Miniprotein binders against a2bj90. Designs and how they scored, part 176

Target 1, 235 residues: a2bj90
Amino acid sequence: MSRSARRKTSALNTVLRVVEVFASIQGEGPFTGTYSVFVRLAGCNLRCPFCDTRYAWSLEAGKPLGVEELVEEIARYEPSLVVITGGEPLLQRHPLNSLVEGLESLGLRVQLETNGILPAPARDEQLWRVYHVVSPKDVPVRVPGAKLHPSWVDYARATGRAWFKFLVANEQHVREVAEYVAKLGIPRSRVYIMPLTPEKLDMKELLELHSRIASLAVKWRLNFSPRLHLLVQLP
Key: E = the ipSAE of ESMFold2; O = the ipSAE of OpenDDE; V2 = 0.75 times the mean of E and O plus 0.25 times the DockQ between their complexes.

## First folded at step 21 (miniprotein)

Design TB13 (at its last look DockQ between E and O 0.96; V2 from the best seeds 0.86)
Fold by OpenDDE base, look of step 21:
Structure TB13 (fold): chain B 235 residues (1-235), chain A 84 residues (1-84)
Amino acid sequence: as target 1 above (235 residues)
Amino acid sequence: SEEIRKEAEEAIREAQELLKELIERAKKTGDEDLQWLAKLAEIYLRAAARAFQKGDYDKAEFYLDLAQQIIEEAKEMLEELKRK
């Protein structure tokens, strides 16, 4: 390979398409309440009808940012957690592994948000070491083209660094989640149910929906994920 | 198509009528869980209508289907309450 080809391949593994970087509170899943820097990556392999981040679906919606520059930007916020989200972060797997390596070298904790369609990290990937919140879209919401990759169940069992977060509206959805995770052999302690909230929901209705879904979580012996950022009016 | 748009608009209107009747019946029972299901259906049906008005038909269909499922659950609950 020519020196020019090695520089081009090196440059492709060191650039991410980033929509936004911001500091907030993690509002969802096992890290709820954590002061976090969010890195929203561009591009998604789904078109969920209920998606609140549709502006991130196209790769072209993201700006190219170097991994080193992005690590320095994140570090300036002094985060308790770095949350890598977007459309689907694992569409940028190669430069994402380089980003994780950079962040971990600074002692920063990293959490990935993924739809679980793409394979889980392999043992030789830097992504193997981080925390993952997998949000399946096949159950109960049945998004076309959504299917949980089986390797996420194996990853969760091997590492203890994965949780599964499901969108639910009612008790029927909670039942479907309970049956699905039982069938896959996912421990209930790794399962979160979260309210399916439409955009611009009234705060009273939002609170009531949270209360109802939390009660169902207790009834069904599942973990509850709030949408805390919506309740406290943060990004 | 204009036909798909009209069908979706009619389906939203029909669901709105069914929901009005359900809300009235739910108020008469005094059952808080039934009243909640009626309110939940209203939340999603409003989301469907807002999506439809914006020309987001995939989102409109998704929330309409969800509202319809909850309306049927509420009807089943209402029939169970009448048998007690």
Scores: ipSAE 0.850, ipTM 0.936, lowest interface PAE 0.5, mean pLDDT 93
Fold by ESMFold2, look of step 21:
Structure TB13 (fold): chain B 235 residues (1-235), chain A 84 residues (1-84)
Amino acid sequence: as target 1 above (235 residues)
Amino acid sequence: SEEIRKEAEEAIREAQELLKELIERAKKTGDEDLQWLAKLAEIYLRAAARAFQKGDYDKAEFYLDLAQQIIEEAKEMLEELKRK
């Protein structure tokens, strides 16, 4: 087999550990409301106490799927957006770049969700052209071992294809976010604040928390992210 | 350990008692922002208590610390309102 043929065969047979693939609505961030297929990759480099997807923490939680097989499965949903999430998707960086290549070859729009600990995409990666929602866990909700890699800010400045989303409970948290993003030079147009919602809130509490955080977003001239899927009771 | 668990349980109970008093005082002021802070503290303290009962002590500690911060901020607001 030639080197070219071997590389094509290996790339097409590259394997991802996948927890679940499902259709729903993107409920958070700049693409809120979009009909999406979610690809939840296994493995995470954090153990956030407030994590609502703890079942994706271990790589063992995922089933091995070939990239070619996965692209075909995703395409059958006819999504308007493919959301790659997890755990932390960048733990499976190489096969993830292969997945992105396959999805883009079919004209499918891709968004990545990441905690930003691993570096931002390099110019020669397929992930370079993908939209990214980066959720740092070192402000204001400080998780041990979390630190935003500085390359994400450089990437956001260079490309305009990254947004930063922060969980907040109150105005003190919003003040901390505002200070953090100002020091890093992240423009307000790229910053989202989102309500920190524990499990088992009733609908009235959920709505009131949304309302209060949205009002703070307006006051501080930041973007607001709902948790729309919770409000409309979708996965 | 058992000692840490008992300390967390007592801290939750103490916060619940302080919150009960805070809610009543907040209602007397009529201040909507103070009443919201009290409600917000209740939301996170409930999350802490639920996590504690399930043995998720990391989650319990996280929400307890958050609730305590909010209770302290509400107490400061009460003092400010009292001086007005």
Scores: ipSAE 0.805, ipTM 0.915, lowest interface PAE 0.8, mean pLDDT 91
ESMFold2 (binder alone), look of step 21: mean pLDDT 83; pTM 0.779

Design TB14 (at its last look DockQ between E and O 0.92; V2 from the best seeds 0.87)
Fold by ESMFold2, look of step 21:
Structure TB14 (fold): chain B 235 residues (1-235), chain A 84 residues (1-84)
Amino acid sequence: as target 1 above (235 residues)
Amino acid sequence: SEEIRKEAEEAIREAQELLKEVIERAKKTGDDELQWLAKLAEIYLRAAARAFQKGDYDKAEFYLDLAQEIIEEAKEMLEELKRK
C-alpha cells in the first residue's frame, strides 16, 4: 500500500468507537466499590431485552477516538480501576488491545466486561493480563444466540483473572446457574449472582430485591453482586 | 402487529388478574416467602406492562414470561399449603 494508505489503515487500528467516558463507582462484581473510569465502547452482538445501555448497540453510536488521546483522558481522572464496557467491547478487539497496552504502561488496573460470546484472550494479547467479568446471557435469562465461548472457562482456570456474573430473579434461576456452572466446571468462588432489576423500581423494592438475592447467594454458597450504582444513584 | 398487540395485551391482563388472586391468597397465609414471590411477580409484570405501553414488545415478552413463571411457582406453593 502507498504511504498515505498505510497511514490511514494504521490510524484505523489505533481508533476506538467510544460512546462515553465517565468517572463513577464500579457497582458490580468482584471490584464493587472501586473508584473507576468507565469507557463504553460502541457495538454489540446481542440485543438483550433487559439491556440498560441500548444506546451503545450500534457502532455508529460511538465517536472515533485515538487510543493515545483516550489514554490521556482516562489518566486525568486518576482512576483506581479502568472499566472497559459497552455494548460488547470485544467487537473492537484489535484497537482495544492497543488501549490496554497504553493503560498498563501507566500502571493502571483494567477490567473488561463482556458477554462472553467471543473467545477469551490469547496469551499473546494485552487483554490476557487484565481482569474480566463475563456475563453469560444464555442462563438463566436465555437470550437467543448468547452462547458462552468455552475458552472463557479455560482462561479463568489458567489465569485466575475471570469471574462469571449471572442475572437472577429467584431461587429457580439460582438453581439453573448452579447447574450450569457445575456442568462447565466453573468453581463457585468465581461465580456471582446479581439481581435482575427492571427500570423504575423504587428504593424499597430495589433494596428488598437485593436482600433476597443476597440471601440466596449465601444459601447456595455463591458470591453476591449488588448493583451498587443504582442503590447510591450514580451512573 | 395489531393481532400480536391484542394477544399480548390479553396475556398481560390475564396475568394481572391471576396475580391479584395470588397476592390476596398469599397475604392470608402470612407466609413471608410466598408474599415475596407474589411481590416479585408484581415487579416483573409491571415491567412487562410498562414495556408494552412503550411498544417494546421484546422487553414486554421477556418480563411477562418471567412474571408468569413466578406466578406459577407461587400457585404451586399455595396448593402445597392447602394440602397441609
Scores: ipSAE 0.854, ipTM 0.930, lowest interface PAE 0.6, mean pLDDT 92
Fold by OpenDDE base, look of step 21:
Structure TB14 (fold): chain B 235 residues (1-235), chain A 84 residues (1-84)
Amino acid sequence: as target 1 above (235 residues)
Amino acid sequence: SEEIRKEAEEAIREAQELLKEVIERAKKTGDDELQWLAKLAEIYLRAAARAFQKGDYDKAEFYLDLAQEIIEEAKEMLEELKRK
C-alpha cells in the first residue's frame, strides 16, 4: 500500500462528522443528572417523525473533526460523563472506536446513545468497554426501518453495560414494552420508559405527562426516564 | 400532493370534532384518568396540527395517529363508565 493510501485509511479512522459539542446535564436514562459533555455526531439511518434533532440526519450537517482535537475539546470541560449521541453514532463506528480509546485513556466515562439497529460492539472494539443506552424505535412507536439488532440483548447480558429506553404515551405503550422485553429476555431492571413529548409542550402539560408516565413505570415495575433537560430548561 | 394535504387537513378536523365530544363527556364524568386521556389526545392533536401547518406531513400523521389511538381509548373508557 502506498504512503498516500495509508494516510487516507488513517484519516478515515481519525475523523468524525460532528454537529455540535456542548456541556449540559444528562437528562435521560441511567445517568440522569450527570454533568456531561454531549458530542452530537452527524448522520442517521432513521427518519423518526418525532425526532427533535433532525438537523443531524445528514452526514453533511456535521463538520469533520480530528479525534485528537475532539478529545482535547471534551477534556477542557472536565466532564463527569461523555455522551456520544447524534443521529446514529454507530454509522461512524471506526473513528468512534478511536474517540473512545482517547477518552478512556484520560479516565473519562463514556455513554453511547444508539437506536440499536446496527450490531452491538464486538469484544475487540473499544466501544465494548463503554456504557450504552439503546433506544429501540420498533416498539411501541413503530418507526419504519427500525428493528432492534439481537446482539444488543447478548451484549447487555454479557457486560451489564446496556440499558433500553422506550418512548411511551399511555398504558397500552407500556404494556407493549413489557411484552416486548419479556419476549426478548431483557431484564426489567435494564428497561426505561420515557414520555413521548412533542416540541414546545407547555411546562404544566410536560410535568403532568411526566407524572402520568412515572406512575405507569411504578405500576409496571419499570424504570422511569425523565426528559430532565426539558424540565430544567437546559440544552 | 394537494390531495394528500386536503386529506390530512380533513382527518385533523374530524379528530378535533371527535375530541371536543370526548372532552365534554369526560368533564361530566369527573373521572381523572378519562380527563387525562382527553388532555393527552389534545396535546398530540395540537402537535399534529402544528406539524401540518409547517408542511411536515410525516410528523403530522404520526401525532394524528397517536391522538386517534388515545381518543379511542377514552371512548372505550366512557362506555365502561356508563355500564357501572
Scores: ipSAE 0.850, ipTM 0.937, lowest interface PAE 0.5, mean pLDDT 94
ESMFold2 (binder alone), look of step 21: mean pLDDT 82; pTM 0.773
ESMFold2, look of step 22: ipSAE 0.841; ipTM 0.923
ESMFold2 (binder alone), look of step 22: mean pLDDT 82; pTM 0.777
OpenDDE base, look of step 22: ipSAE 0.850; ipTM 0.937

Design TB15 (at its last look DockQ between E and O 0.96; V2 from the best seeds 0.87)
Fold by OpenDDE base, look of step 21:
Structure TB15 (fold): chain B 235 residues (1-235), chain A 84 residues (1-84)
Amino acid sequence: as target 1 above (235 residues)
Amino acid sequence: SEEIRKRAEEAIREAQELLKELIERAKKTGDEDLQWLAKLAEIYLRAAARAFQRGDYDKAEFYLDLAQEIIEEAKEMLEELKRK
């Protein structure tokens, strides 16, 4: 391979398609309340009808950013956590491993948000070291083409660095989640239920929905994820 | 297609009528959980209607189906309350 071909292949492994980078509070899952920089990656392998980030579905919606430049941009915010989200971040797996390596070298904690369709990190990937919040879309909301990859259950057992977050509307959805995680052998301590909120929900209705789903979480002995950013009107 | 649009519009209207009756019945029982389910169905049905108005039929269908599931749960709860 010519020096030019090696430079092109090395450059492809060091560029991410990024929709946005912003600082906020992590509103969801085990890191709720953490001051975080969000990196929203472009491209998704799903088309969830309820998705609030549809603008990130196309890879072309993202700008190409170098990993080194992105690490420097993130570091300027002095985050307590770096949240890598988007459409589906694992569609950009190779440059994402390079990003994680850069961030970890600065002592920054990293959390990935994924739909769990693609395989979990292997032991030789930099992604193996970070935290993962897996959001299955097959239960209870049954998004077409959604299926949790079995390797996420194995990863969760091996590392203790994975949690599973499910969207729920009512008690029937919570039951389906409880049955699903029991069948897969996912510990309840790693399961979060989160209210399925439509866009532009009234604040009173949003609070009542949070209260109802939180009560169901207690009843069913599951963890509750708020949508804290919606409650406090942050990005 | 225009036919898919028309069917979705009819289904939303039917769900709105069913929900109106359910809300009235829920108010008569005084049961807070039943009133909540009726309100939850209203929330999702409004989301369906807004999606439909924007031409987002996938989102409209998703929230319509969810509203219908909750309406059926509320009807079952209403029949249980009548038997007590």
Scores: ipSAE 0.841, ipTM 0.932, lowest interface PAE 0.6, mean pLDDT 93
Fold by ESMFold2, look of step 21:
Structure TB15 (fold): chain B 235 residues (1-235), chain A 84 residues (1-84)
Amino acid sequence: as target 1 above (235 residues)
Amino acid sequence: SEEIRKRAEEAIREAQELLKELIERAKKTGDEDLQWLAKLAEIYLRAAARAFQRGDYDKAEFYLDLAQEIIEEAKEMLEELKRK
């Protein structure tokens, strides 16, 4: 391949479009409460009506950062967990695999947040070794174009490194989740239900919604995810 | 476009009127779960109304549909309580 073509290909493989990097607490899912650095990648293949991070939808919202530079920046925070989120991070799959390689070479634990439309990692990808929280958007929330790729179930079984998280408002939603995961063969131990929280809830409303969804999780023998960052007012 | 917006505005107002009746009836029953469903519907209907006012019609439709589903759930629960 020509020197010019190789140079362009190398830049694509080593550059990510990044919206923000910041330290906070992981507020959702199996790693709730962990001191984390969040890397929000630009671009999304969905336009969820309830999305809280619409500013990450466009790839143009991100600034180009070299993977090596990004690894250095993340390491300075000394995180217990690196959370790669977005948008939809798998839209930048190739340079993302390079980032994961760099982070893992430093012994940093990595979690990916994904809507699960794109396939789960292959065994020869660096992403294979990463923890994944998969949030399907076709049940019970019905976002057009959302469909969980079936490889995520196989990946979860093969590796034990994937969990499935669903936004719910009430028991009917929880019933729909239970039916969905049973149909797909997703074990209940891998399933989280999380309150669907619109903006501008007062603390009493927020706590009551959490309490009600947590009670449903117990009733239906599913795991409960808070939105802890909302309760403690962190980003 | 304007017909769709006017239809959505009317649907929000209709849901708000149904919800006011539901809140009153739920309060009379003293049933904690029914009162919660009424409050939950109010939470999402408030979100729908706010989104509509800001011109975010996809969000408004999403929360309106959700509020309407919860209102129907609450009405079913109210009928069950009446049978007892």
Scores: ipSAE 0.845, ipTM 0.925, lowest interface PAE 0.7, mean pLDDT 91
ESMFold2 (binder alone), look of step 21: mean pLDDT 82; pTM 0.778

Design TB16 (at its last look DockQ between E and O 0.94; V2 from the best seeds 0.86)
Fold by ESMFold2, look of step 21:
Structure TB16 (fold): chain B 235 residues (1-235), chain A 85 residues (1-85)
Amino acid sequence: as target 1 above (235 residues)
Amino acid sequence: DPEEIRKKAEEAIREAQELLKEVIERAKKTGDEDLQWLAKLAEIYLRAAARAFQKGDYDKAEFYLDLAQEIIEEAKEMLEELKRK
């Protein structure tokens, strides 16, 4: 019975609510172009008006999946990168650490996408060793309640495993980002600006917006992130 | 008061659309590429606001409308500066 009790506790600790698992390319940030498996977790602590994944906002949108089974499913894709995204993945922090442990045991590289409201990983978490792309939503877009937790800057400095990605529309937004990251002490090499792309842009408009934001990235000495998956029409 | 708010939002979008037509025409006459881009950028976000409004997504509509109006004002200021040159 002690084994069954341990398994019940472990199962509670090893279940994630998952909206979707799919293969594609990473279209954004430092790993752009990498063959990836995306794991979209349910639940979000924000309701951004520009969100393009609103179907992941509710925890009820996710199907409960055991971590061991999820690791096996991911491994069958033979990914070069596993991207954990959502909603906000850190709302399921405990079972997420279990997933990371399983993926690391297979030598799989992991990247987490987060809005940065919840604290950065502690050193004793499995999440400490994975890559993070942090997308603050309080600058230049100003979503109420979206303040970046200051531990992410400390984490990035200590580990070199976090980057900061900002949606921008124009040069005034880029100036605001530059002021924000300078105030926080985030080095330019860790900062990406990315075009704010509403849905239903045609390809010419997508390319024009990318070109303009990329030129601003060069002017302001920041990294540029495309939304490559939109340009190549992948999920 | 939600119907009054909806009607004011619809009016604000229509007003921005009419103003943007004028800004696009004036920007084209200048030949200034940066000004023409600002006008196009405002059009992109205003179109997103209108689409969101049609779907009843009023928080998205307000977000993109505010952004479009901000860019329209920037373009108008640039038009005035170019006239003074």
Scores: ipSAE 0.826, ipTM 0.917, lowest interface PAE 0.7, mean pLDDT 91
Fold by OpenDDE base, look of step 21:
Structure TB16 (fold): chain B 235 residues (1-235), chain A 85 residues (1-85)
Amino acid sequence: as target 1 above (235 residues)
Amino acid sequence: DPEEIRKKAEEAIREAQELLKEVIERAKKTGDEDLQWLAKLAEIYLRAAARAFQKGDYDKAEFYLDLAQEIIEEAKEMLEELKRK
């Protein structure tokens, strides 16, 4: 293999398709309230009807960015957490491992957001070391083509660095989540329920929905995830 | 036919709106706060369905319509339980 072919293959493994990079607070899951840089990657393997980031579904919606350049851009924000999100970040698994290596070398904490369809990180991946919030779309919202890969349950048990976040509307959805996680052997301490919020909710309605779902979380002994960024009107 | 699909979705949203009006009126008469919340929740999702429909986003319209219908049925079950007490 010529030196030119090795340089082209190495360059392909160091480029991400990125939709946006921005600073905000993490509004959801176990890191709620953390000052974070969000890296929204392009491409998704789902078409969730309720998706608020559908502009990220196509790989072509992202710009090609080098991993080194992206690490430097992220570091300038001095984040308490780097949140890798998008469509589905694990569609860009190879350059994503390189990004994680770069960020970890600077002492930055990394959290991945994933739909859990693709396999969990293996022990030899840089992704093994970071935190993961897995958002299954098979229960209760039943998105076509959504199925939690079983390796995420094993990863959660092996590392303690995974949590599962479910969208819920009512008590029946919370019941379905409780039954699902019990069947899979996911500890309740690793489960978050989050209100299913349509776009452009009134703030009064948004607050009431949060209150109702939080009360159900207490009743069912599950963790509650707010959509804090919506409540405080941040991106 | 895309036009038949659109028409059927429009009819289904209208039927759900009529049913929700009846549930809201009954919920107000009971004074039950949980039932009033379910009626409000159904209204939230049905409004989301109608907005999606108006934008030609039929997958989103169907998703929120189905969700609104589930909440309406839960509210009806609760209404029948409250009548038996």
Scores: ipSAE 0.842, ipTM 0.931, lowest interface PAE 0.5, mean pLDDT 93
ESMFold2 (binder alone), look of step 21: mean pLDDT 81; pTM 0.753

Design TB17 (at its last look DockQ between E and O 0.96; V2 from the best seeds 0.87)
Fold by ESMFold2, look of step 21:
Structure TB17 (fold): chain B 235 residues (1-235), chain A 85 residues (1-85)
Amino acid sequence: as target 1 above (235 residues)
Amino acid sequence: SPEEILKRAEEAIREAQELLKEVIERAKKTGDEDLQWLAKLAEIYLRAAARAFQKGDYDKAEFYLDLALQIIEEAKEMLEELKRK
């Protein structure tokens, strides 16, 4: 294959459509509190009514960035964690694996956020080695078309590098989550419940909702995820 | 027609708001903190539904309205149970 053709193929494999890159604190899940750089990829295979990041739904919302250039930008922040999110990052799976390779070569710790509709990483993918927070949207919030791919449970069992995070409003939702994870064989230690927070809550309401969901987490012996960035007013 | 659909949706939100006012008042009279929280929680989501409707985000409005109505029903069932004591 000619040098020019090989270079074009390599460049196509190294381009991501990116909505934004910014530093903040990871506010949710098992890495809560970690100084992080967030990479928000464009495109989503869902249209969740409660979505906080609707501006990332369309692929056209992202600008094309080379993976090497993106790695350099991320490295300048000196992050403790790189959070790859979106939309749904796995819609750009191939160049995402290239990004992960670049970040791993610098010793950077990577976490992916996914709705779990697309399959979990294969053993020969760079994504196999990173951490995943999987947020199924078919229970309890019942977004149409949001079925969790069964490979995520297999991946979690094989690697210990996946956790499952569920938006809940009340105890009925927590009961539904408990039934769902029991049927799938997901151990309680891998399950987080997180308050479903609409926009424009005042701080008192936000704290009360956190307190109530945290109490349910204790009652049901599940992990609690805050939305810490909302409590401390960070992006 | 689209106008009739939006009119009915607006009326559904208004009807839920009226029902919730009654539930909040009854919950307060019981002194039960969990019931009062449930009523407040319904109010939080119904407020989100109303805000979304005013902004033309009808999918968000429907989602939060349905959630608020579910929680109102839960609160009504709890009120009935407390009444039988």
Scores: ipSAE 0.832, ipTM 0.922, lowest interface PAE 0.8, mean pLDDT 91
Fold by OpenDDE base, look of step 21:
Structure TB17 (fold): chain B 235 residues (1-235), chain A 85 residues (1-85)
Amino acid sequence: as target 1 above (235 residues)
Amino acid sequence: SPEEILKRAEEAIREAQELLKEVIERAKKTGDEDLQWLAKLAEIYLRAAARAFQKGDYDKAEFYLDLALQIIEEAKEMLEELKRK
């Protein structure tokens, strides 16, 4: 391979398609309340009907950003956590490993948000070292083409750095989640249920829905994830 | 035709609205707070379906319509259980 071809392949592994970078509070999952920088990556392998970030579905919706430049941008916010989200971040797996390496070298904690369709990190990937919140879309919401990759269960068991977050509307959904995680051998301590909230929900209705789903979490001995950013009106 | 599909979807939303109205009226008579919540929850999702439909987001409309119908059915089952007590 010519020096020009190696430079082009190295440049491709160091560029991410990024929709937005912003600071906020992590509103969901095990890191709820953490001051975080969010990196929303472009492209998704799903088309969830309830998705609130549809603008991130196309890879073309993202701007190409160098990993080094992105690490410097993130570091300026002095975050307690870097949250990598988007459509599906693992569609950009190679440059994402380089991003994680850069962030970890600065001592920054990293959390990935993924739909769990793509394989979990391998031991030789930089992604192996970070935290993962896996959001399956097969249960209970039954999104077409959604299937949890089995390697996420193995990764969770091996590392203790994965949690599973499920969207739920009612007790039937919570039952389906409980049965699903029991069947897969996922410990209940790693399972979060979160309210399925439509866009532009009234604040009173949003609070009542949170209360009802939290009560179901206690009843079913599961963890509750709020949508805290919606409750406190942050991004 | 695309127009017939749209008409059927609009009819399905209207039918769900009538079913929900009946559930709300019955729920008010029982005074059961859990039943009143299910009726309200169905209303939340049915409103989401109607808003999605109006925007031409038919996948979202169908998703929230199906969810609303499932909750309406749960509310009906609860109503029949409350009558047997």
Scores: ipSAE 0.836, ipTM 0.926, lowest interface PAE 0.5, mean pLDDT 93
ESMFold2 (binder alone), look of step 21: mean pLDDT 82; pTM 0.779

